# Ledger of designs, part 2: VHH binders against Type II restriction enzyme BgcI specificity subunit S.BcgI (bcgIB)

Target 1, 341 residues: Type II restriction enzyme BgcI specificity subunit S.BcgI (bcgIB), of Heyndrickxia coagulans (Weizmannia coagulans) (q07606)
Amino acid sequence: MNNLIKYSTFLISDLFDVVIGKTIDGNKAQRNENGTPYITRKATRNGFEFMIDGEKEKLYSGKLPVITIGNETSKPFVQEFHFFTGTKVNICIPKLDLNRNHLLYITTMIENATKMFSYSYTINSTRLKSLKILLPIKGEEPDWDYMNTYISKILSNMEKNFDVQQNDGVSDLRSLKDLSWSQFKMDEIFSINSGVRLTKADMKPGNIPFIGATDSNNGITEFTSSTNASFDGNVLGVNYNGSVVENFYHPYKAVFSDDVKRLKLKNYPNNKHVLLFMKVVILQQKVKYAYGYKFNATRMKEQIILLPTKADGTPDYEFMEQYMMRMENKVVGRTTEKEAD

## First folded at step 1 (VHH)

Design b20 (framework vhh_nb_b201)
Fold by ESMFold2-Fast, scan of step 1:
Parts: C-alpha cells; sequence; structure tokens
Structure b20 (fold): chain B 341 residues (1-341), chain A 125 residues (1-125)
C-alpha cells in the first residue's frame, strides 16, 4: 500500500555524478549503421538519433546504465549502451550500482519534479544537480528493492498489453518530412465517446482494468469486476482531465473513467499501428493545453490535428500504419539483436 | 552549423506593435517547424507560437488573436508579429528549431534541438 510507504526528497547530485557529454555536432556526425549510438537533446526515441563513427575521446564508455537529459527538453532517458552525445546532453552516472529498473523509476521522478514548469523548461547541469526528486525510503535511504519491483510489474503489464512483433510487411520507407500534411477535425477522423463515472464505493474487485486520467501504468488505476456503459476495447483512451492529452492504446476490454475519451477510427480499420500514430499526433497538442486551455469533449471534436494526406486530400492511413510498423520493428530489432564481440 | 539569430526587439508602449525576425542558417529551413518562446524575469521559459513546415500555426492562449507567426522559406526567416502589446508580454523572446519525431512506445512532444540567443522586448505601461 502506498499509504504505508514513506517518501523523502533527494538531490540528483546525491545519487548521480552529472557531466556534460563531449559534443559531436549533428551536422558533422559521420553516419554508419554499424557504428555507435548518437544521443541528442531530443525528447523522443530514448534520445537516440542514429548510429555514427566518432573519436574515442568523445565516446561515453563509462558505467552503464546511465540517464541522459537534454538541456532544452528536460526529458530523461535510460541508456544501456555506450554512446556519443550531441550538444547540451547531461549524463547522470549513478554513484551506486543501479539497474535499468531503478533508473526508469528515477526518470519518472525527474519528470514529476519538472511538471510544475512550462513545456519549454530548461535544465542545465547546475539546475539538474540541485533538482530534488521524491523517492520511497527504507530507513533513511532510497528503497531500491521497491523501485525495482514496481517497474518490473509495470514493464510486465506493458509487454502483455503491447504485442510487440517484427512486422514483415513493411515496404513504405518515407520519413515524416517526405509527406504532405493537412488539417482535419478530430470528429472527422474518430468516433469520440466519453467514459462513465465509477466511484471507489461502487467498484468491486476483479480482473477488468479501470482506466483513469493518469500518465502512468498505461492509464490503469485499479482492477474491477464492475462494468458500466464505458466497457470497451481496441480504443485510444485520451485524457481530458488530469494528465490532459496523454493517451494510451487499449487492446483489451476495460472500464473507462468519465475523465477519459474513447477514440476509434471512422474511415479505416481500427488497428493499433494507426492508433499509435494518432497517439503521437494528439500528444503534439499538449503545448496548446499547458496554458490553461481545457481539452474536453466539445473542444476535442473541433480540435484540429495535422495528418499525412494523399493526393485526393484524405488521410494517408496506409502510410501511418507502415510507419508505426517500422517503428515497432526498430524496437524489436534492438531488443533481439545480438551484439558482435 | 545550425544558427538562429533573432532581431526586432525593443521598448514599446502598451497597445503598440513589434515584429521579431529569426534568420536561420545551416539546415534545410523548409523541412522544419519553427517556434517562438519567451522568458520573463524570474519566470521559466514559456511557449508563444509555432509554425509547422506545412505552414500551420499554433499559439499560446495568452497571445492568440494578438500575435501572428509566419515564415519566408526563400529567406530562411521566421517572424513574430506582435500587436496590442501588454506589460505582461515583457520578456526575452527566443527563436527555436522544432523537431517532431514519433516514438512507438513512448511520448512525443515537440522538442527544440537549436535555440537563438534571444531578443529583449519591453512593454511600458
Amino acid sequence: as target 1 above (341 residues)
Amino acid sequence: QVQLQESGGGLVQAGGSLRLSCAASGFTFSDYAMGWYRQAPGKEREFVATITSGGYTYYADSVKGRFTISRDNAKNTVYLQMNSLKPEDTAVYYCARVETEFDYLGYTTEYFDYWGQGTQVTVSS
């Protein structure tokens, strides 16, 4: 129970040695598919840009795993392989022998600590060293076993909820910059249905996920045997209260809070790859809502999103599907790839 | 090398107008979204406006209807036309190159891989 778990604040500098990576400018990076990962300030893909060749003096070849954080994005990522860095990338090297799960927990706490700042919050090495994060404690020290177990459960649940497979049918290799983009209202693209209120008092224990307006654990806040008119699956659940615009694909049947909208494609088979592309497009709207704009059912229907389009002006759903299949293959390839000696 | 250079800042009376410019070099300008951010004294940096490579625009609620972002791809320049200026618009204004990239299992928000040095805008009462 979280009510029985004590928490305390810790400085990043108490837990990590913070250094700035030795920079290789992206414009001068020598791309090589058999090279070494190049980590930049970007807030996506684990900070990973591409593979490069570089001088060994600029390589981070120290302790692994580590956390990287770009100055301008403040998005922390766990790195499990040695890497080169682009401009203004902080490397947080653990003082203790911490594993991937410990660092994934820490990245969540770093994100939570920066949530009070605007989308463009800047975190240089000085700010990062003085950043306070909230961690569970055992005695007066961080409870590393708790953190490891917590993340292990989340990752197990994510793997079960996302059937991550190599997709053999990928033939469209166009990048996002190779496309024409056009404006669409969300109600032109999606059927949009609200969740239905279910209180804790009315919730009986069971095995059905209950989806709340949170940005963690795939939106799952509880498991119940109670159902109502929100019982649904194969949807994109989009938050419009709480963690606004955060959204998750739910392949399973679940009960949805009245703070979550359930989206399905109107004019294309409702499949996970297109919905995951839409997840990212909807998240691009987050900057609009950071300044008090409310993302609700009425505004969601009229919300403009930008989508890749065919010559006839309709959304290029086939591209969206192929693109996300290709992104899934990159994740699967990375996890299944055997490194050469 | 990627470089972003802002200009057009200055002192203006409330109700007045200013036009900021950002000259970009070292990349294919037409392929990237461009944004404007501002930082008031003692405050964190905040979003103002962005314009996509396709020319679609997005604004913070506080500036919507008063500010207009535009671009000239032939000149590699992004502009911020600021009308009906208020004292609370006083800040250093930064130009940024915006990259949009999708992460299959994670989050994607717009991220800024290059920033200008900033230009001061002061709006007197």
Scores: ipSAE 0.014, ipTM 0.237, lowest interface PAE 8.2, mean pLDDT 77

Design b22 (framework vhh_nb_b201)
Fold by ESMFold2-Fast, scan of step 1:
Structure b22 (fold): chain B 341 residues (1-341), chain A 124 residues (1-124)
Amino acid sequence: as target 1 above (341 residues)
Amino acid sequence: QVQLQESGGGLVQAGGSLRLSCAASGFTFSSYAMGWYRQAPGKEREFVATISSGGSTYYADSVKGRFTISRDNAKNTVYLQMNSLKPEDTAVYYCAAEVTDYGWLDYQTEYDYWGQGTQVTVSS
């Protein structure tokens, strides 16, 4: 039988509220390592420049995730954290509750729609609102579940076929199925530090993210100027109560609730790629801890995880890092290849 | 607790048909994509078919035109209608639910929830 997917055209303005960020000029931005992400129109690093202090009125603190697009570059990026914006940054706020995979699908369709324009063409809010993209449909509406499944499968398929790819810094081309795996307790792999209770009454307004045991908004529930012993960054925040096992990498400094554990690698430099590999490994425990099971401190320390292992029986951290670099390079490289002239 | 329970497997001659069923519980069935996967003795598990919450379907090339995946949201059940069966289709068939909240970081996890499997044997 025929199982062809039906498609239709949608305006960006039908799916998103398109606004321009409340601008902080780069020359007026107050850099602070303990501040909030500053997103600009740049075509690299997800639009991220550095951390800044800014007035709450200029902070994008609405729904997440969102898409940001710089006027000059027309490159769409998915933002999973609240941010300040530089000059000429459009924010596309979904009208429905969409996850990262939905938005990654949409960014691909936005790029497809804009790639026929020369690099010299700018995309302002008027052009963006009137931009047409082609989406799979269910009845008369976009088939969001199809888009989510499609992105997940494409990324998995890319992982399975990485023997020939981009040259930049990647030398380990082994697949997950071709590795030796061994069991490790989480406390052998990670230093595990508790978040520290900070009540709403003790929380002063500010620009430091407060990380709660939630599965939304990258764990961010509030912004505060109050700090305690949990103040930390470059960590994997893992929920052991609330939205159990859900976890997020926090490159910025944040304050962590007592329902969130902060994980850092013991035997390897604590970096984004290895921690993102570990995120997926830890998420494989989600089924086990569903439905009232607590991923408490004792269970987390004694939790067994399977990791790729070197001949000497130690985790193959170099493989984990290279593997995640390959995955990111394929996603970014595929997008960049569409822009090549 | 997410539970997936397969049924409908059995022995059939080449050219025959079987209908597999998977009863799901412990989650909002209508909101998730559902799939079928299989594993033959001595081989890795392979994808067979998937169906979105909206009813959109896609199939492995090896089964396209012969197998049909469908769902009944009122009964929390996904089905696999297998026609024109070949000896090469002999495998344990697994029902799977794909959770959509893992995002692009789900490179390692192909399948979020699994049933116990049901044996399909096709004789020549």
Scores: ipSAE 0.000, ipTM 0.107, lowest interface PAE 18.6, mean pLDDT 74

Design b24 (framework vhh_nb_b201)
Fold by ESMFold2-Fast, scan of step 1:
Structure b24 (fold): chain B 341 residues (1-341), chain A 123 residues (1-123)
Amino acid sequence: as target 1 above (341 residues)
Amino acid sequence: QVQLQESGGGLVQAGGSLRLSCAASGFTFSDYAMGWYRQAPGKEREFVATITSGGYTYYADSVKGRFTISRDNAKNTVYLQMNSLKPEDTAVYYCAADTGEIYFSDEWTYDYWGQGTQVTVSS
């Protein structure tokens, strides 16, 4: 994204009418493969359980598309077909005529906002109505055109990756057990840059994420308008103090605490798929640091990680990228199938 | 404030050579990947070459063996040496810096762009 844009906060109740679906208990649901989708509070498969028969008065047959969110899971999904609901499913009905792309953008912002809550937090309709989300603005209104274009580009890029795999075949189908692995120091693989201290007292309110050394909410602890030399994006943020070894990929620009290191690849184009592979590799070290070992800056540079390796002794970055793209394509394939139904 | 300033473009005959330079300021140059893209009249912007912070290079198939990307971290400068130039290499060449954002294999992976420098290859 090269354009300079502004963001503001909006309540869900400003943008949506929030209602509770008319419940059909799963134990009493009548399965029928030629029936209507049954959406529950589950956090997977778009909330979809199976097809059912049900009373018309319990069917959500209103405006489409809508967002559904289960009370206990807080996971938002876009629904494009009429559906029945299980227990404690919220339906967010847009006040404006919004398309799928608008709602997909909104679901990412809702997910980010709900991840600010503890694991024990329940999102009921009252709390959901009061939830604040960050949206790009044009004037004082949400910039719907920007949101539509942004998601359209992401979906187009995902479809191109999916189509290449389906039409071109796969160039690398090796499993992790089929690979040669070798040891590398993290400093050999990554440029490692420190975050910069910004105290709560010095932090002015705003909409830029502040990344702290925490293991929750993708590392986001605050939102600020204050910036410093740590302002950065497209990085893997790795905690070397606090919740040590925990790490998150940050595609957006953020301000980083001095307890978080910002990692970028030295010897391969810095891309999300390789960094997401590296996230998993680095997390393998977590048990080592649970028992009083310190993961300070010096130890991070010297930390040994195991990577897939080519015959010439260099990391197999192309495999790492393709492996993560394959995982993403599996997710996209499932979503596309359900949306077509 | 990130700034990228390109130079070295011009007119050259087919089979000739040019070296483009891009002077960067406003960020820690040695920590970031640098790239070159080009755009011919009436066509979309296309990838040419990239060099990582560690000095590893990647090229578009159309320029492999003819173009060489390099960097001088002491001077905060990235270079594109263009040899065996063809009329189809005629384009405005843009320098780009990857300082963040979502990384896709297209122009949107780069946060900052130079103003461009014209390269014209006569037949």
Scores: ipSAE 0.000, ipTM 0.160, lowest interface PAE 20.2, mean pLDDT 75

Design b26 (framework vhh_nb_b201)
Fold by ESMFold2-Fast, scan of step 1:
Structure b26 (fold): chain B 341 residues (1-341), chain A 123 residues (1-123)
Amino acid sequence: as target 1 above (341 residues)
Amino acid sequence: QVQLQESGGGLVQAGGSLRLSCAASGFTFSSYAMGWYRQAPGKEREFVATISSGGSTYYADSVKGRFTISRDNAKNTVYLQMNSLKPEDTAVYYCAAGTYLSDFYEPSAYDYWGQGTQVTVSS
């Protein structure tokens, strides 16, 4: 039997108090590395520009976390620290006690609702208050538990940080200098499949990540219930347009843009550690693909990579896995030492 | 090579208990959700229980309160403790590994599967 999730529309003003940040002009901002975050209307880096000193009267020092959204970019971000604002930044303050995961879900739904707005159409505070977003419901209220659980599962599977658990299966202690290296075409190592075009107009809201050719948020740009032939998981998603050569391991199932190639190992089980080793190897090719030079399907297949090789001439996948497990264990050890001290 | 190897099945009397184990190799166990499915002759594979990479557990209504799923990341092993067994629990039990990529009740949510272990409950 299937479980059906019910959805309903909510106004931003039903869920948030929307205010405009008290502006500090960027040209007059006093930069200080030990100061307070300065949030602008920019569409990258969480809206963060730099650290500044500013007057207390202009500081957002209220409830946290909140959502900020620039008028011209319409890009929402979750803020977890008090901040100053540049020109035309809206602050959405939750009426309920919502955590980071709730607000991350809401930012995705805001982006979905604003997909019809072009560069010439701005989202001011009046338009933002009247914006309708689609949320899962329990009774007549938003299903906050569902949203929290959904984002928690996404975050636990993201590759921005290694899992902070020791790997006890480490037995191969060879260093990179102890290995023979050989050239392989990527087509020899990976099955390479294109993503499939899915326009925003054809996307229905839902719970499946949509992977675009971006270098942020692990490639996730939307959440959808719409699927196509690109629906896949346990893959390395490699951008061939946009943020070219940038790549992410996707342990979860997702729908992939036609600007993203999906890679799986041909002769070894896909696993996090081997694919993270491959991520680093592929990123070494970034210098070759300067502005205007595309990493298209033909070039990707013929691209030479250097890999550790066994005596029989095949890639040493076991070494790659063990090496990355050791690197993860070092990260865990460093984190534990910092937390203990 | 990815392997999931189930053990601990067998014949048991109604009201008895069994503990199933699934030993995993060839992948990063701690990053995967682990599940148990069962299949009786002539039926489709049925969800039994799952445990996330973070330790959250979910059970089918038919086994809730009787079965407990747990994991030991140091041993790359997932367990299913089965108490108060009924003849209706008779099936081949399969271990599965996946990343919670959609509805975890569906077999398509799991990337790797074991060979299965037979559990027979006598009345």
Scores: ipSAE 0.000, ipTM 0.098, lowest interface PAE 21.9, mean pLDDT 75

Design b28 (framework vhh_nb_b201)
Fold by ESMFold2-Fast, scan of step 1:
Structure b28 (fold): chain B 341 residues (1-341), chain A 124 residues (1-124)
Amino acid sequence: as target 1 above (341 residues)
Amino acid sequence: QVQLQESGGGLVQAGGSLRLSCAASGFTFSDYAMGWYRQAPGKEREFVATITSGGYTYYADSVKGRFTISRDNAKNTVYLQMNSLKPEDTAVYYCAADRYGLWYSTDESEYDYWGQGTQVTVSS
């Protein structure tokens, strides 16, 4: 009968170091598709405008992930890549080692705390530092495990709800009716590189994640200072042995086991949302491999996946990105004006 | 065949300048981060400077403000402009390529391809 989860209020300044990004004005931003994300006060698209070139002194190249919040929009977004900032963007750097799921939970609580601000109210760094958010507690501290499992379950349910078959995912019939789906081999879509064997005996302690063929903890099994030719980042790590077909997006640099394949998009900038769409598509193959069909290197390259396709016969990466952004916005309360509850 | 070919080394007096070039072939140069390392006799290889595919630069503290790294993607070439040279800058300078060009790296183990090196000697 009681809500058994206890909550308490925490200051943003207790949980985060709040800094203002070093500004690059949009008029001075040099666009480059192979550059670095440019994050603005924008209330949509994760604050992302486009990729740019810029001076290192203006680049946020610190701890990841972080939360960004525009002064005038008050919309919080989780950033998993280093980025440049436009005018008046606050960066909330966690004091603890928090993952994406922790920060997604916190963005929802920040939105709940700031939703009463109209356009005439701004959230400057002083106001943001003094902002109180309501979090679940364990003892007198935030219950990070609860926040992580809560978001993990929501994201897992979102993945299960994406289906090319006629099920609950077809509730937005307008979008699905207009989609053309075509077959692509994985090696047409991805550069596919193997991890490289690194034994426990050769592994020195350190801060670099080691990615194994497991279905838990985003594939992270160890932290090491030892590296080899598998050292890589901004990839989808797909299990080749062990928990086959299970896969995780790694925005950071990591060392990958020889049981994990590292996938990057060939014909589109690697970004979280497109790779998370691909995660779901690849997971659709899991039933096939559960019945003793082996997922070897040749089969991964030749594996057929179904993707939304443009009229020119190429994958519709823009749709994939938009679809995953919409799903994330629904789940964590980052709703757009056109998306009615 | 992947090749990195350094040039522009030589003998220079303290306070002088040199410009090193590294011509790259056999890979998609514009996608790679390019770095410069140096090694003096009897010392370990040390980081000097790097430039990402997006043009972001990072320098070792010992060369910051004196050296400038740049790249010309049309020529598949990375440059190191060395000003206000000191005797302590005497070393073999190596060009290196990192396939993960969106990030800068100071760790030599992150670089996939290496040139043969060019000698820089700074006299007192």
Scores: ipSAE 0.000, ipTM 0.113, lowest interface PAE 19.8, mean pLDDT 76

Design b3 (framework vhh_nb_b201)
Fold by ESMFold2-Fast, scan of step 1:
Structure b3 (fold): chain B 341 residues (1-341), chain A 124 residues (1-124)
Amino acid sequence: as target 1 above (341 residues)
Amino acid sequence: QVQLQESGGGLVQAGGSLRLSCAASGFTFSDYAMGWYRQAPGKEREFVATITSGGYTYYADSVKGRFTISRDNAKNTVYLQMNSLKPEDTAVYYCAKEGEYYDSSGYLWYFDLWGQGTQVTVSS
């Protein structure tokens, strides 16, 4: 709703047919690694629990992609494959021919509209149908081209500095259980630099992402042409205020709020895969900082993390990189001959 | 705010039993996998058991047939029933919650919340 783009509200029921999935009880689900995705009301892993066999009559085999939302969690996920559902999963089936990018934009707007219901209120199908979301408009209709371009641009900017051919070179197939782990202070692993305050009044509209201390949209809260000393890229942005310990890898140049710390590796080439491994390791500290500990610069520097370690006592950065390359290959449908058996 | 609180530890003789409890608050308990890990003095943390949101259970080989993990979603509690205890089971036992994904890929998963722990001591 800033400057050049107009917004309006739309009912979910105007854009989607909302149905409840045909339930398969998790305790009765027949697990099969070559089966069909089983989607539950959970707020994690895209709602995905495991692969199962099930009766055809209970399979969602309609239009794709769709959005799934659990009644209690209100967390929306885009599904691109046919699936079975657990208890109380809503399926939002687009009335128009919408692609993955359109639905990813819609999930962000649904989260914005439902965040007040998290942990305090159950959203049922009736309430979901009546939910209003804020969308960019062209005339009186949603600006689908804008939404598609917005998400495509974000995804493209995330990928622009990544050599796809490097992921084809996976050779370390060790699992996490095959490793020795040792303690390291974050200051031994990372250079840690603060973001710099930039007020909304000082922001001019533009194309540079502004990173706030949030857990949504990779931390992106605004787009600006205004810059300051925090203008940086190829960093792990770690929240130390707001959504504490949440963190995102930013391959693009961005401006970072004073509530976000910018982390780069000291003793290894600063790359996406190692930083994504570190993302998960840092998230393991979330419970500590929820109980009245501040994750300020001093505490962040002294924070102990557990990392895979070589026999010489140094972190196994090569393993971290290879492991995350393997995980990315699985997600994007890329596999090595060794991973395919 | 998310909280995990373990209880039920203590001192027992070899061959005895204990039941650990982990009371959870600040999140929708039924939507997350829950687990138990343990750490003996001078050792790394070791996986013990997990129970998925759908109720499926997985155990470390060292505890299979002796330990049972269960959950009560109405009470926001996960349990570890420990039978036929051995001196090598002596450790601090930690409750863990499945982590959350904040990026669009959904492939990064770990147990990212640890409770304060409860001491289990098994004498010979």
Scores: ipSAE 0.000, ipTM 0.119, lowest interface PAE 17.3, mean pLDDT 75

Design b30 (framework vhh_nb_b201)
Fold by ESMFold2-Fast, scan of step 1:
Structure b30 (fold): chain B 341 residues (1-341), chain A 123 residues (1-123)
Amino acid sequence: as target 1 above (341 residues)
Amino acid sequence: QVQLQESGGGLVQAGGSLRLSCAASGFTFSSYAMGWYRQAPGKEREFVATISSGGSTYYADSVKGRFTISRDNAKNTVYLQMNSLKPEDTAVYYCAADLSMYWTFESEDYDYWGQGTQVTVSS
């Protein structure tokens, strides 16, 4: 009943060699679409800024995968390709041969370890080396098989729910400038359901993500075996307390805090690409709520959003889906607008 | 497609032992948690034991110290060694694979179930 799986604390310095990337100043970076990733301190998009050309002496060309963490944001990201770094980016190089799934699990634990610090908290290399993270154990060592299985299961659940294959079916090449836009209330578009309070004291350890009102690691703050009426998946989780209007798509099943609203499409198949389009639309409300306005259930239902529309006045969900598939293909480096022969 | 096939059930005297086996196919067995559940006539399915991909185990209080769950990833098989059997252990025993969530105790939470194997413990 209690302590279904055992955990112990490990120092980052026990698991990783922590180095600071050799800096290329952003003002001196030479953009090249066919170049090498440039990783900065930013808290979004895996730290990725753009592709650049740079001196080989400044290139991180060592062991992969690694974790990168910006000093000012403290956001950890897994890097699977060699990269250049901007100012004050820490690189955590595993001492063991760890795969992507191991590092994704560890990024969640790093974010959990830092969530209690103030907004102004910064993580320099000294603080990072001394950071303790909680990991599942087998004997006295981290349970690497457990971590790998946990993340593999999340990925398998994603594939099972969405058949997440290559987006080779992109046929709608219209830009955002080519569209008619109309106003819709959020409750016309979404079924909106609250999360349910579950305190840390009532959480039993386990493999189910717990989603809190945070802007880090897709909202995942804990892993639990405890469930309640909020247990759900294939939703857009939108914060209305804490990191207000921040929102994340959750393809896997998770338990949701009472500070998070779960959104599903009413009039279109509830799919990843349309929900990711909606994520961007909802985020543009952020400025309204930065000045102390509550984003509660009443305000969320009545919130007006602008969506691309068909000639009949209904949302152009097919465009939203195609547009986001096209954006995803750009990130993964696929050619969708012309065929190579 | 995923298949789970239990074997090793039967009739046994109180205080005796049985070893159940569950052969799994159609998924990457070594990557997922496996569990055993049981159901007596007219009762809801109840949790017995679970084992993670890494070999961590958890048991229902009613079977702790008497039952041992184990796995053989090379054979895609999970086992339940049942010692010191009691008449109240009489049930159909089901093997279950958890591909969507781990270590829950509600029967609805597991993705795949075997057909079950009958265990009868006589006094």
Scores: ipSAE 0.000, ipTM 0.107, lowest interface PAE 22.5, mean pLDDT 75

Design b32 (framework vhh_nb_b201)
Fold by ESMFold2-Fast, scan of step 1:
Structure b32 (fold): chain B 341 residues (1-341), chain A 122 residues (1-122)
Amino acid sequence: as target 1 above (341 residues)
Amino acid sequence: QVQLQESGGGLVQAGGSLRLSCAASGFTFSDYAMGWYRQAPGKEREFVATITSGGYTYYADSVKGRFTISRDNAKNTVYLQMNSLKPEDTAVYYCAAGDFLYSWESASYDYWGQGTQVTVSS
């Protein structure tokens, strides 16, 4: 860049009115697919839990869009629709009329500020109000036009890059922004099977990979000729112990440690690209498990994930496959890349 | 302000090894995909390797089995371990980061380092 962008610090309280949402307890929430969004302190995509019916007096029906941020997770999300809140959800209401792009920029700056603190950091309304974020300035005020243009350019550049990938014969041109998303329990999507213990003493040398709960070498810790009931392939291996939530796609046959869960799709062939899409979706749960939650079989089965959904309400596996094929083509250099300076 | 600073380049003989490092600042490192690209004299910039926010790796066919990408989120650093180097690996190596909210949506990189020279003699 020829002209350097100047930045200054701003308190959240200078830019937003910070309030606590009027709580509806999750076990008392009345689910209704045609209802209103229920936003919790979850660190999952957008904080969304499910649709509910609730009392109007507990509905956030004020200015939109706003930012929500849970006390436990400290992860900010932009809300564009009115919503109910679960326990300890902060609502940051802009003092100015800001659009979605402005707030997306600000959520990035809030994340940058909060993640500079220790892993034990908990945000409450007092800490949030006193939080300082870096913003680009025009004179002494935030440069709202710059922030809007910046986010717009990023989104536009992503769309242009995906169009280039389409020249390689990919047929689905939809972006993540063009999709409907719905909640699914992992147990609805995956068959989840445990690895099986195999000790070093029982392990004979060979050429079959042994997959442990590590975050390096695609989980491979040894090569063996010994097999057991975990012998499997074309699966997503997800660590439930050790490097929790880390996961790797294994196209080859391997033997899996009892610290690794083997996932395969229930209602779609185990397509490499769909499983790679799922890998990233599962990794979005990392923040939740960093705060002392164990990703065991029970929690894994009950874990909610957000997936692109077809008009019939089922996951859009075809989109997931096409999207990841486009990403793979880009990263292996099979398509032309537009490079910025 | 976003900054990426590469180090670890140099001159090595064919069959040797180098470890490149890229120190990052000005963004939430753990949320971003990090990658390595290279550019040889008179050629266009070429993909080498990438690592997602969750640690999944992709490699160019020309470097598979020889290069390993890794990251240390506590140190805001991404690494490229290069083994069995060949003269054709000679290039300026660039570190890159995506600046979008979710790394899975961005295999396109918006932030680039200044580059570090790697020269492999025959």
Scores: ipSAE 0.000, ipTM 0.106, lowest interface PAE 19.0, mean pLDDT 74

